# VHH binders against Transcriptional regulatory protein CitT (citT), part 32

Target 1, 230 residues: Transcriptional regulatory protein CitT (citT), of Halalkalibacterium halodurans (q9rc52)
Amino acid sequence: MTKLYKVLIIEDDFRVAQIQEQMVNDHPYFHVISTCRTGGEALDYLSEKAAALDLILLDVYIPDVKGLELLWAIREKFRDVDIMMVTAAKEVDTVQEALRGGIIDYLLKPVQKEVLHQRLDAYVQKRELFGERRQVSQEELDQLRQVQVRVQVGETPLPKGIDRLTLEKVVNALEEAETQGLTAMEGARLIGASRSTVRRYFEYLIHTKKAKAEVNYGDVGRPERRYFLC
Below, E stands for the ipSAE of ESMFold2; O stands for the ipSAE of OpenDDE; V2 stands for 0.75 times the mean of E and O plus 0.25 times the DockQ between their complexes.

## First folded at step 23 (VHH; framework vhh_gocatamig_d2)

Design x2 (from v5 with S102N; at its last look DockQ between E and O 0.03; V2 from the best seeds 0.00; counts 0 for: pae O 13.1 > 2, placed apart)
Fold by ESMFold2, look of step 23:
Structure x2 (fold): chain B 230 residues (1-230), chain A 120 residues (1-120)
Amino acid sequence: as target 1 above (230 residues)
Amino acid sequence: EVQLVESGGGLVQPGGSLTLSCAASGFTFSRYALAWYRQAPGKKRELVAGITSGGTTYYADSVKGRFTISRDNAKNSVYLQMNSLRAEDTAVYYCARFGPYNWQLDFDYWGQGTLVTVSS
């Protein structure tokens, strides 16, 4: 029932490709099937394999490409493939032109894994709204707008005292602990922070429904609070 | 402790072949990209080839078509097959790793190197 979405990355720097491949492959519903380093490589790959693709992650800065000419070449020849920009290009004119090219999203590097995953989740939800239908109703089209609005405003600003980088370290530590979970003391040892700092982050994750806690007794009068990802 | 140990260097005649290996330990090898760099005397260190954790490869123009990078996650090893060697390939070759999600774009660990000499 669950579809595995196939991703092509177009990126000339293999270090950046490594980051993108890792972030995409960490998502349960997405898999990178190829990475191309030049516009020529990308067009050659697409001429043979476009039907096997769902989504392209495209950088503006590609060695043999002027501006957004690759975007337009893809739009002309491979109309069924969706495109998300992942790029350092932030000039307004470039962004405006890309948006006119019918891209699904524009992400500025550096991109955090959580942000990319939220945008990939939205992509899945939009694809599911169409499902196997041959036609759509106005209500279904209105649902597409609701998905877009939720993505645009769905990232909750972090409260005072919560740092994004530290939060990522805490989440990664819980992820590695899997079914064992972590106490605040164990988390503090893993990420190199105070026990009170780690507890603050764990409780934030519980409040936002990203984690849960269970209480076990160890010593007399000292319950052991263990934290787990949801 | 993280370790990268290069081996397989040596003396080879022009047109010959050589296989370098880099044995890794102390980290989750399958989540890292690996690269080979080289440095000739009096020259700056240059990237030769790279491979992502997913197997995507990169080659410098000077070696494309002659060198092949590969990895074996079961053996925690990365390899550089060097064919059609030339005098300008003479250098110390270094293995380096690139960590997950590293937007600083720097390599955080380097091996000690293995010498390749191509003599006429």
Scores: ipSAE 0.629, ipTM 0.870, lowest interface PAE 1.2, mean pLDDT 85
Fold by OpenDDE, look of step 23:
Structure x2 (fold): chain B 230 residues (1-230), chain A 120 residues (1-120)
Amino acid sequence: as target 1 above (230 residues)
Amino acid sequence: EVQLVESGGGLVQPGGSLTLSCAASGFTFSRYALAWYRQAPGKKRELVAGITSGGTTYYADSVKGRFTISRDNAKNSVYLQMNSLRAEDTAVYYCARFGPYNWQLDFDYWGQGTLVTVSS
């Protein structure tokens, strides 16, 4: 089972393409096999090599293409290849049209390596969840919600009071909690920090759209917030 | 607490074989990808092999055909079978966890490492 996910980059700016190539190749499970500058080149390449590809990184702004015409052309002829948008186009109409085109993700430029890798991880998770299976349960489908199409922007520097290592621990704790989530109290116990501290991290994750909170009323006591990873 | 503990390192002659093990604890092992890295003296750390939660594997070109990464979820362990060892394989080998939310770090946990010395 020696599979490396093969990536095609469609980007007219060779400098951007090179940066993206490096980012992708730095991921242990991905490799860029080619780069195309134009829609024509891309379609020609795909006509011959689409079966070898797993993922396309596609920019909206391609010189010989209007709007998302290339996306639709690819979708019509090469439906087995996944497409992730990587572009400066942030218009709502463009994003919506891309989503209708069946993209797996939408990343806004400039893209940070860590963000790209996160999305690639999500992609792998989705792919491995399905695997060779013919059927899935509702529970499994619910899990896929976590790896659904997202619009991603580069990460903002951590604010004061948010430590990277602690944040990592908090994220891990939420990950382990899965669909059960964590209260501030539970998080505090797991992380070895105060409830107020953990809550600060949870709220930060919510602010950055990495987590969500629900109110649980329980049988006894006052309502309490329960936090989940998105 | 998340822990990764490597074992199995040692001295081996060129052409020999060695199996490294990494015992994991403190997290749901089956949900995470694992990897082996190595660092030789004076060199940068490099990826040797990786394995996803689903069993998909990756190998560096330098070890393809010689090394095999595998995992046993029941034992919360990842292994590296190294065959046809060469002098250039001499390094400290590290086990690493690669989680699904790596938006800040590539790998979030590392073991202490185990030394592999290939010498005649």
Scores: ipSAE 0.000, ipTM 0.216, lowest interface PAE 13.1, mean pLDDT 84
ESMFold2 (binder alone), look of step 23: mean pLDDT 81; pTM 0.815

Design x3 (from v5 with S102D; at its last look DockQ between E and O 0.01; V2 from the best seeds 0.00; counts 0 for: pae O 5.3 > 2, placed apart)
Fold by ESMFold2, look of step 23:
Structure x3 (fold): chain B 230 residues (1-230), chain A 120 residues (1-120)
Amino acid sequence: as target 1 above (230 residues)
Amino acid sequence: EVQLVESGGGLVQPGGSLTLSCAASGFTFSRYALAWYRQAPGKKRELVAGITSGGTTYYADSVKGRFTISRDNAKNSVYLQMNSLRAEDTAVYYCARFGPYDWQLDFDYWGQGTLVTVSS
């Protein structure tokens, strides 16, 4: 029997709250039970209702909150509630600090409904693996790691102009090229796309620090840019 | 065809009250957020209050404690109860819809507006 998971949204912009509320409520196993606009409202709500909650969707940029202050306050007082960040905050040190704080996921706005649902499905899978167990096996822990890796690499929101299916093909091509790397022309042949399309995906991967580029001179004397997974 | 029709505006004395209504048709009302905006002469439209499809309410600081937004999904209507009215509340009030998933954060339909005048 599948549980209905109860969600608190912490979001100060009513339009963003509408989007998140609707995306969560469209999921068959999740329901928003409240939305709070400020850190004070959130802590007041949690002081009364934390035992009734499963998951918080938390923004970094909340009135009356400095940095990750609210995340730490929740972790201090309400240890059993899971937290997923849904935020525009993309600075590396903020993301790293939040991840070290034991959040279950970090999603950058804008978040597509399909992506959020995939992350919520992964959350359900993790919760069901533990169930009422007193202990876990190594195989169960390894399964959790497989789910988490897939979520981190395959379900992050993508910018306009980057298609997830094409990105997957580009990443697979770079994986297969290993230390040789690929030029944009070689990638275009492998993927069946234009050179300019493949370059756009390579440069996206560089921008997200998942790939690097090196300039090598070929025997013909013309410099060429080669791309590698990091 | 999407329609939003405001009513209930008028002339009122400072300290008085009015209730604005917005009747909606042509869409699945329960899936959208609704908002009241206002525009005074020479000023930009500003958000007054919003209500999500789930009933979560939001208010501009200038009206918090004086105005109450509500919705009735059975009547496809949104209301703005305005109390303790001030001269600064004089404006054309617009109903607008938002959602369900528009990350461009744009309101896509607006009513015609209803004039509220607060004066002695």
Scores: ipSAE 0.629, ipTM 0.868, lowest interface PAE 1.3, mean pLDDT 85
Fold by OpenDDE, look of step 23:
Structure x3 (fold): chain B 230 residues (1-230), chain A 120 residues (1-120)
Amino acid sequence: as target 1 above (230 residues)
Amino acid sequence: EVQLVESGGGLVQPGGSLTLSCAASGFTFSRYALAWYRQAPGKKRELVAGITSGGTTYYADSVKGRFTISRDNAKNSVYLQMNSLRAEDTAVYYCARFGPYDWQLDFDYWGQGTLVTVSS
């Protein structure tokens, strides 16, 4: 599978940017398409390439930017790009202002790879929640709201949308399937959850290297992924 | 019903050009990314090129600079212009739909395929 989510990193420290780039690129669903060091560069880049982007990793401390001015500038002109803050700024006012700017997440430096990946997974989950639906329920909205700005607290929590009990059930189902594996549909039937839900758990397991998937291509129709426990 | 129908395949000399077309129906074409896959005998199906609903393109390294993917939303069609064709380009080429949104992770439909043979 090709990496689909395109990421722009806005970070003045090249070393930090490189580390973040590596982390992002190690995720199976994400890749960094560019890095900008200044607000000017970022805005210039976005003016040309914003349509190609899915996610921006944005640092608060950019040399030619005061406070969160860059965030707001981006938000004003490029509203379709999601923004995740990655910064050393711990001030409550900054976090609050960023949230008002519509950020999807706020990560404190230093960022651990595992944490970043979990947050990226959560991001994907959030985006997939809407699907093809034209309407959402209050329950669904509540789920969206749970995508809270997580300040890196010591314990690596499961990504949002991944419940431990459900995960255990999914793992058990895969174990029982042994070499036969499970499709999302089969998993859904076994777990009593939607196909999309089970798929999310399967993909999480793959991401954490606990499972693998094989894709079966037919002559015509829909690709079928079968999941196996490693 | 979602349908993807490929056309334009055939026999071509090395160095030649060919344009593949895919006619789509049964869904809002403009909302979906499209892609071309190919499968050579005895090999796995591989992504050749992709185009998002917004027009962003992707190419496999093996075809960069030679192939061009494009779309016409008015005609519900996606195209693959293949230039400088090589023997290794010989394969059945498949048109595929890449979910309802550009950020979806899986292609969900593909056509019957069209055979491209590059041979002297």
Scores: ipSAE 0.030, ipTM 0.284, lowest interface PAE 5.3, mean pLDDT 85
ESMFold2 (binder alone), look of step 23: mean pLDDT 81; pTM 0.813

Design x4 (from v5 with F27S S102T; at its last look DockQ between E and O 0.02; V2 from the best seeds 0.00; counts 0 for: pae O 13.7 > 2, placed apart)
Fold by ESMFold2, look of step 23:
Structure x4 (fold): chain B 230 residues (1-230), chain A 120 residues (1-120)
Amino acid sequence: as target 1 above (230 residues)
Amino acid sequence: EVQLVESGGGLVQPGGSLTLSCAASGSTFSRYALAWYRQAPGKKRELVAGITSGGTTYYADSVKGRFTISRDNAKNSVYLQMNSLRAEDTAVYYCARFGPYTWQLDFDYWGQGTLVTVSS
C-alpha cells in the first residue's frame, strides 16, 4: 500500500499554518502530524519524534530564530529528516545558503496548492526510486537528476512570452468553446491578440498537458488545427 | 451567509474564570480555522487565540498559560476557557472564521461580540 508521509510544519502565524495544513492534508499521500510555532518547540518535538517524520516544511521567519539558524540546528542534530523551505524570504544569499544546507526544495509564499502538490509528487517519486534497493545505476541517477532539476526551480514560472493574464483569457476561451474547440484564428478574434500570439499560448497549454489539438479535414482539402482543453 | 454567535460573557472577579462559546452556522465548519479576538475601548482588536481546522492552537503571549481554545466540529462550536482573569482582560471578545487557502490572511466572518468585564 502507498506510504502516508508524515509532515511537520514550523510556522508562527496560525493563519498561514491553516493554509499549509489544508494544502498538505488535501494531498492523498501526505498528512500533517504536528505544527510548531517556534524554533524551541520544533527542536523539542524533533528530540522526541524525529524518527516518525518524513518531511519538514520550514519557514525562515520564526520569532526565536535568526536567519537560517534553525535549519542548521536541525541539520546538526537530525540528519535523516528532509526539509522543504516554505517562506517569504526571497533574498538571494538566504536562498543560496539554504540550498547549500541540503534542503529538498525552496518555495516562496504565497504557495499555490497545485505547485505544492507537484513538489510533493516529486518528493514521492524520489523516495520510491530508492525504497527497496541497495545500489543505483547511472541511468537511475540521471533520472533522479531530472526530478531534481524540476524541484530546483522552486516554482513553475511561466516561460518568456507567456503572460498570466493572457493565459487566463486563452483558457477561458477554450473552456467556453467546449467540444467545438478553437483555431488560432478564432482564438485571436476572441481575445484580441495576434494569431501567432494565440498559437503560442495554445502550444504552451499542449506542452503542459492542459490542452490537445486535432487536425480536422473539411469538405475543402485544407486541414485546420483546432485546440481543446483536456 | 455564515453567522457566528458568541456567548458566555459577563462580570467576573479578578482571578476568576469564564468560558466563552462561539456557535457557527454552515456545513463546512470543520475545514476552517477559528479565532478569538478582543477589543478594549480605545484599542485595536488583537488576536487572543486561534485554532486551525486540524486542531493546532495558537495564543497571544499575554494569555498563554491562562486561556485555552478548543473546538467541537460536531456542534460547529469553538470555546475559549479563560482562567486567572485580570483587569486587563476586560474587553469585547469576538469570534472570527478563517480559510481555506486565503493568502490575503483576512477573516471572512465575525461575530457580534460578547462583553467580558473583570472587576471587583
Scores: ipSAE 0.553, ipTM 0.839, lowest interface PAE 1.7, mean pLDDT 84
Fold by OpenDDE, look of step 23:
Structure x4 (fold): chain B 230 residues (1-230), chain A 120 residues (1-120)
Amino acid sequence: as target 1 above (230 residues)
Amino acid sequence: EVQLVESGGGLVQPGGSLTLSCAASGSTFSRYALAWYRQAPGKKRELVAGITSGGTTYYADSVKGRFTISRDNAKNSVYLQMNSLRAEDTAVYYCARFGPYTWQLDFDYWGQGTLVTVSS
C-alpha cells in the first residue's frame, strides 16, 4: 500500500494556497499538513516538522525572500524533503537555478488540477522505484529520468471559441492517435465537427504548447498538416 | 466527457464479500488515477481506495486489510473487492476519475453510484 505523502505549501497568497491545498488533498496519496505564507514561517515550521514532511510546494515569490533564497535555505538545512516548484516565475534563469537546487518538478501557474495530479503521480512512481533499495541499474535510472524534473505550463482560461468538453474530446483523440497524430480531417471525423473547428482546437493546443504539428508530403496529393500531442 | 458506470452493489450479510466494478468510457483509461468513494446516509462522501495509473494503491484506514482496489486497463475498468464487510460499510459507492483538462477544483468524473447494504 502506498504511503500517504505529507505536503507543505509555501505560498503567500492564501487563495492560491487554498486552491493548491484542495487539489493536493483530492489526490488519494497526498495530504497537506500545513501552509506557510513567508520564508520565516516556512523555516520555522521546517525546523520543527521537517521529518514529518515528504514534499514541499514552493512558490518563488515569497514576500520576505529574494529570488530562490528560500529554496537554497531549505536545501542547506532540510535535504530530505522533496521540493516541487509551483510559481508564476517563468524566467529561464530561475528555472535553471531551481533545478540546481534539486527540485523534483517545476509547475507554472496557473496549474490545473489534473496536471498537478499527474506530476504527483510521477513523484510517487519515482519514490516507489527507489523504495528501500540500495542500488539501481542503468535501465532503472533511465526510467527514473522520465519521471524526474519537468517544466509544466499551467492552463490559461479558455478563449472564445474553445469549449472545454470539445477540447477534451480533441485531446483524447490525439492521445489515441499517439505517434500517428491526426490531420484536421481525421480529427473532424473523430470528433464530429468541421475541419475548421477541429483545426482551431489543434492550433489552440499548439499555442498552449500541448501539441505540435508536422507537415507531411505524400507521394500523391497536397501536403497535409498532422497534429501530435507533446 | 467520460462516463463511469458502477455495478456490483447489493445486500450482503456481515462478514460477507462483494466486488464492485466500474467501467469507464474512452480510450485513455490507463493514463489516469481512479478511486472509489462512498457516502453513507447522513455522512460526507469519503475516499475508500485509490489507484494510480502506475498501479500504486491507497486505502482508508477503515478498510485496510479488507478491501482491494485493482484496475484492468484492457477493459477500462476498476474494481473494489470488499471482504469482511461490516454494517458501517453500508453506503453508496462511487467510482471517480479526473479529466485531462481539469481547470476547476471540483471537476471530476463520477459514476451514479452503487448501493452496498451490509445487514443481517
Scores: ipSAE 0.000, ipTM 0.212, lowest interface PAE 13.7, mean pLDDT 84
ESMFold2 (binder alone), look of step 23: mean pLDDT 79; pTM 0.801

Design x5 (from v5 with T56S; at its last look DockQ between E and O 0.03; V2 from the best seeds 0.00; counts 0 for: pae O 13.3 > 2, grease 24.4 > 24.2, SAP .669 > .668, placed apart)
Fold by ESMFold2, look of step 23:
Structure x5 (fold): chain B 230 residues (1-230), chain A 120 residues (1-120)
Amino acid sequence: as target 1 above (230 residues)
Amino acid sequence: EVQLVESGGGLVQPGGSLTLSCAASGFTFSRYALAWYRQAPGKKRELVAGITSGGSTYYADSVKGRFTISRDNAKNSVYLQMNSLRAEDTAVYYCARFGPYSWQLDFDYWGQGTLVTVSS
C-alpha cells in the first residue's frame, strides 16, 4: 500500500511545466498538486501548503530569483520538504552549491520520462527504507548508499559493449519511429553508427524487455527485423 | 485528424465580458496542454493563457486577474473567460496544443482563430 506522493513544480515556462506534469503524473505513486511560476508564488504556496507536500521539482531559472536564492529560502523555512532540481543550469559552481543544500537529486533538462521515473523510484525506496523508524544501524546506512549508487549509475548496469550515450540515441530513434518501428539499417542512418552496432543495442533492449522485434518479409528476398519500443 | 475550432468571439464594449471556446478532436485531449494566443493588427502573436494537462494555469501579466482559462476533458474543450475587457484586448484569438513530452517546445496545431473587438 504505497503512499501517493504529492509534488509541487516550480517552473516559469508553461510548456516545460506541461512536460514535467505529464511525466510525474504518469508515475503510479506520484501526483502533481500544483505548479508555481515565480519564487514569490512558490513561497506563498509553501507558507500555506508545505505540510501537504512531499517533493518539489525546482528550476534554477525563475524570473524573480537570482541563482539559488529560492532553494535557500525554502531550506530556511521548510526543511522537511524534499527538493529535486530539474533545470538547464549545468555550471559546476551551481551544481555544487545545490548539492550543499541537501537536494535529493539534480536532473539536467531535457529529462526523459524513463530517467525521471527511475529517480522517483529511488526516492520511494529511500523513503520506505526509513519509514517511521526512530534510529538506524550502520548496515541500514550502507544499504542507503547502495540505493544512491544504483540511482547515480542507473538501476540496470550496462554490459560491456553498450555505452549510455549510444543507448540514449537508439532509444530516442525508436521513440520517434512510434508504431512503424525501425530496421537496423534505418537505425544506423538515424544514429550515425554501423548496422552491427545498432543491432547490438536493439537486441539489448529486447533482452531487457524494453523493446520487441517483428519479422517482416520484404520484396528483397530476405526477412527484415523491425524493432519497436514496448 | 487533429482539429481545434475556436468560437465565441465578437464585438463588445469596454468593461464587457466574453467567453471563448475551443473544441478539440482527433487526439487524446487529456494528455495535452492547451493555450490561448492572440494577435492584434500589426503586432506579434502573444501568449494569453495556458493550461497544462493536469489543470495548472498560466497567464500573461496583461490579463492576470481579468481572464480565466479552464478545460473540460469530458467535452474536449478549453475555455477563456474574458472579463473587464479593454480596447487593447482587441485581437484574433487562437487556441493551440502542446505536449505531451516535447522538449522541442513547439506547438504543433493551431486553430483558425476567432476575432474579439472591444470598442465603444
Scores: ipSAE 0.543, ipTM 0.829, lowest interface PAE 1.6, mean pLDDT 85
Fold by OpenDDE, look of step 23:
Structure x5 (fold): chain B 230 residues (1-230), chain A 120 residues (1-120)
Amino acid sequence: as target 1 above (230 residues)
Amino acid sequence: EVQLVESGGGLVQPGGSLTLSCAASGFTFSRYALAWYRQAPGKKRELVAGITSGGSTYYADSVKGRFTISRDNAKNSVYLQMNSLRAEDTAVYYCARFGPYSWQLDFDYWGQGTLVTVSS
C-alpha cells in the first residue's frame, strides 16, 4: 500500500541528473524510477512505462531535440504525465511555450534542493486537492491557482532580520488563512511576534513574490493591509 | 499553536501488536500530510510511514506488510498499527506534520515521541 510519486528525469548531463535524482529521492514521497539522456530514449521509455509515471523532470537542452519538441511530443502521446521543467533556458518565449505545453512548473538551473522540494510539495498539494474528486468549487480552484505553474530560481540567502523558522511559521499562518488572508495584527497574534516583525516577514514574502497584499476598508473606514499567499 | 501528541507506546513481546496514536491540534488537520518517524538508541531518525492529505501512504521497506498508517480527520488523529513487531522495531516513535512549504526539507512539527520496546 505504498503510494510514491514516480519520477522520470530527462537530462543529458549525467552529473546534473544524478544530483536531481538524489534531491528527488530525498523527498519522502518521491522516487526516481529512471533517467533518460536523449529524446529518443525518453519516448521509448514512455511508450512502455508512461502509465507508471507521475512526474517528468525535463530539460530543454536535449541533444537530439530542437527546442521544446520533446515536450510537445510527450504531450501529444502521454497526456497523463505531469511535466516540470528544470533547465537553464530562461528565454521568455521558451517559458511561454512551455506553459502552453501544459507544464506544472518551471525551475531554472542551478536548482537548490530546498527549492525543488518546495515545488514538489506544491505539486503534491495540487494532486491531493483534486484527488479522485469529480467536481471542484471556485474556492478550491482559487486555492489551486496558488500552486500552479511558477517560474522559480534558486533561493537567495535570507536577508538580515528574516529567520527561516519564523518565516516558515508565517507562511504556515498565511496558508491556514487561505483566501481570507491575514493582517499584520492577526499574524502577530498567531505567530506570537510583534506586528512590525510579522509585517517585515509579510513584506519579504511580497518582495520574493510569494505573497500579495490587498488594502481593505472596514466599516469604520480604517484601511488595513491584508496579506495572502500567491 | 500546532501540537502533536503521541500515545500508545509501551512494552510488547516479539510478534506482538501495538497501535500508536497521534492527536493533532492547532491547524487544519485535513490539509496536511502526516508521518511516523522512529529513532532507536544510537541510530538516526528514520521515516517509518507517511500519509498524505488524500490518504496515499508510504512505508519504509523495513515495515512494509507489518505496519499500517491511517488517519481520521474527524478526530484530527493519525495512527500507526504495528503488527508482527520485532526487536529492531524498538525505538521512540514520533508523529510529524508535513507542510506544503518545506524550506527545511523535513517535516515541520513533531510530537514528543512515544517509546516502543519490543523485548521478550
Scores: ipSAE 0.000, ipTM 0.210, lowest interface PAE 13.3, mean pLDDT 84
ESMFold2 (binder alone), look of step 23: mean pLDDT 81; pTM 0.810

Design x6 (from v5 with R31K; at its last look DockQ between E and O 0.01; V2 from the best seeds 0.00; counts 0 for: pae O 13.4 > 2, grease 24.5 > 24.2, SAP .683 > .668, placed apart)
Fold by OpenDDE, look of step 23:
Structure x6 (fold): chain B 230 residues (1-230), chain A 120 residues (1-120)
Amino acid sequence: as target 1 above (230 residues)
Amino acid sequence: EVQLVESGGGLVQPGGSLTLSCAASGFTFSKYALAWYRQAPGKKRELVAGITSGGTTYYADSVKGRFTISRDNAKNSVYLQMNSLRAEDTAVYYCARFGPYSWQLDFDYWGQGTLVTVSS
């Protein structure tokens, strides 16, 4: 048995839609099944095929739609399909309204493939966490919160001293640590780098709003920063 | 250190069966998706099958109905049962881990590979 997440793209600009389609299809667990250009087309499609869909990539700027009316229309009639916003709309009111509409994510254009894939990964993690389970614990909900709605922009070039591969390792280490987090020393041990190096990466993650730090006090009253993924 | 170690490759006749295993270590196995890739001589690496942490599976069209990917979290292992093998299945098969944050756009760790040769 195979299961791929089926994606509908609602995007007026065919070029953008095509790029997004390619990006999505490059992910091993996702497949674009259709693209719609207008709200009317989208609603017609959903009326027939919504049950086959898992995820919608939705742009705010659709020719025959005012604001987020299409989002709300979809939410009213097709509640079982997840919606990820991919749009140039960066107004706070729009984002807030979209969030109230129950979107799973909000990506600002231009979206990079890496960012999209990261968000798709997060989506998968959320879906897999629930699975077919009927109940969840508070701890699980807390974990789920980490993969909840985010406003994402394209990835900025990594600053000097931050290596992508190493950053990946650092992020993985923090992920493994879950709610326990990591000190710079612990991170250093796990990554095989100096404490100062790992701290640089941790601070970078904080700077980019991907991590947070808390100060903990040991038995001897020595303050130590513990880092967590956001 | 994250490690993936493949085993089970070998020579098999067309129509035969083979089971590949991948033993994982150095990370919380149950939290990650795993996949099998293969690379035939002169060809690009291609995804054969994938399995999420929750057990959802994906198969390439070329292996659907013939191959089965599974995982045993207790043994930190992922498997690929290959049935009805064909000559075109000849390749080095790689086990891969799918990272939770795909900065690299794909799987983040790979095994050394195991050779599967299908020949009469």
Scores: ipSAE 0.000, ipTM 0.213, lowest interface PAE 13.4, mean pLDDT 84
Fold by ESMFold2, look of step 23:
Structure x6 (fold): chain B 230 residues (1-230), chain A 120 residues (1-120)
Amino acid sequence: as target 1 above (230 residues)
Amino acid sequence: EVQLVESGGGLVQPGGSLTLSCAASGFTFSKYALAWYRQAPGKKRELVAGITSGGTTYYADSVKGRFTISRDNAKNSVYLQMNSLRAEDTAVYYCARFGPYSWQLDFDYWGQGTLVTVSS
C-alpha cells in the first residue's frame, strides 16, 4: 500500500492552476488538497494546515510576493514541508538562490505531464528510502544520489546509438567508482562492453552535463582520461 | 459537439442580485475548468471569475467579495452569483471552457453570452 501524498499548489493564474491540478491528480500517489493564489493566502493556509501537507508546488511569480520571499518565509516557519518550484522564472540567480533554499526540485514551465510524473516518482523513492528509519547508512545515502542520476538520465531523449539499459549500467559503474572515477577501459571491464562503447556513453554523459572528465598526467606512462559523475 | 449555453441575464437595479447559469454538454465536464468572461460596450472581453476542475476559484479584483463562482458536476453546470451589482457590471457575460492540459493557455469553446444590464 503506498501513501497518498498531499499537495498544495501556489499559483495565481487560474489556467496554470488547472493544468497543474490535473497533472498532479493524474498521478496515482498524489492528490492536490488546495490551491492558493497569493502569498498571504498560502501562509494563512500553512498556519492552519501544514501538518496535513507533504509537498508544495510553488511559483516564483505570485502577487504580493517579491522574488523568493515566500520560499524563505515557508522555510523559516514550516521547515518540514517539501517544496518543488514550478515556474517560468529562468534567471540563473533566482534558480541558484532557490536551490540554496533547500527545494527538492526546480521545473520550468511549461512542464509536460510525463516529466512532472518522473519527478514525483523520484520524490516517492526518496521518501521511501527514509521510511520509518531513525538512522541511515552511507549506502542508503548513495542510493539517493543513484535515484537522482537515473531520473535525470531517463528524462533526456536518447540519441541514436545510446541504449537506455547500457546507459544505466554505465551510470551504475560510475556511481560505484565514487570519487575515484573510471577510465574507459575500467568501465568496459565493469559492464562487459567494448572500450569504444563505454567511451561513447561517458562522452554522452559529459555532453548532457551529468559527468565530467579529468586527464591524469602524474603516472609513469601515457595520460588517461578518467570520468566522474557530477 | 461541445456546447456552452448561458442563461439568467436581465435587467436589475443597482445593488441587486442575479445568478447566471452555464449548461455544458458534449464533453466530460468534471475534467475541465470553467470561467465567466464579460464584455461591456466598447471594451475587450475580460475574465470575471474562474473555477478549476478541482473547485479552486479565481476572481477579478473588480468583483471580489461581490461575485461567487460555483460548479455542479452532477448537472454539468457552472454558476455566477452576482451580488451588489453596479452600473459598471453591465455587459454580455460569456461562459468558457479551459483544459485539461493546454499550455497554450487558450479557452477553446465559448457560449453565446447572456446580457446583464444594471440600470435604474
Scores: ipSAE 0.499, ipTM 0.821, lowest interface PAE 2.0, mean pLDDT 85
ESMFold2 (binder alone), look of step 23: mean pLDDT 81; pTM 0.810

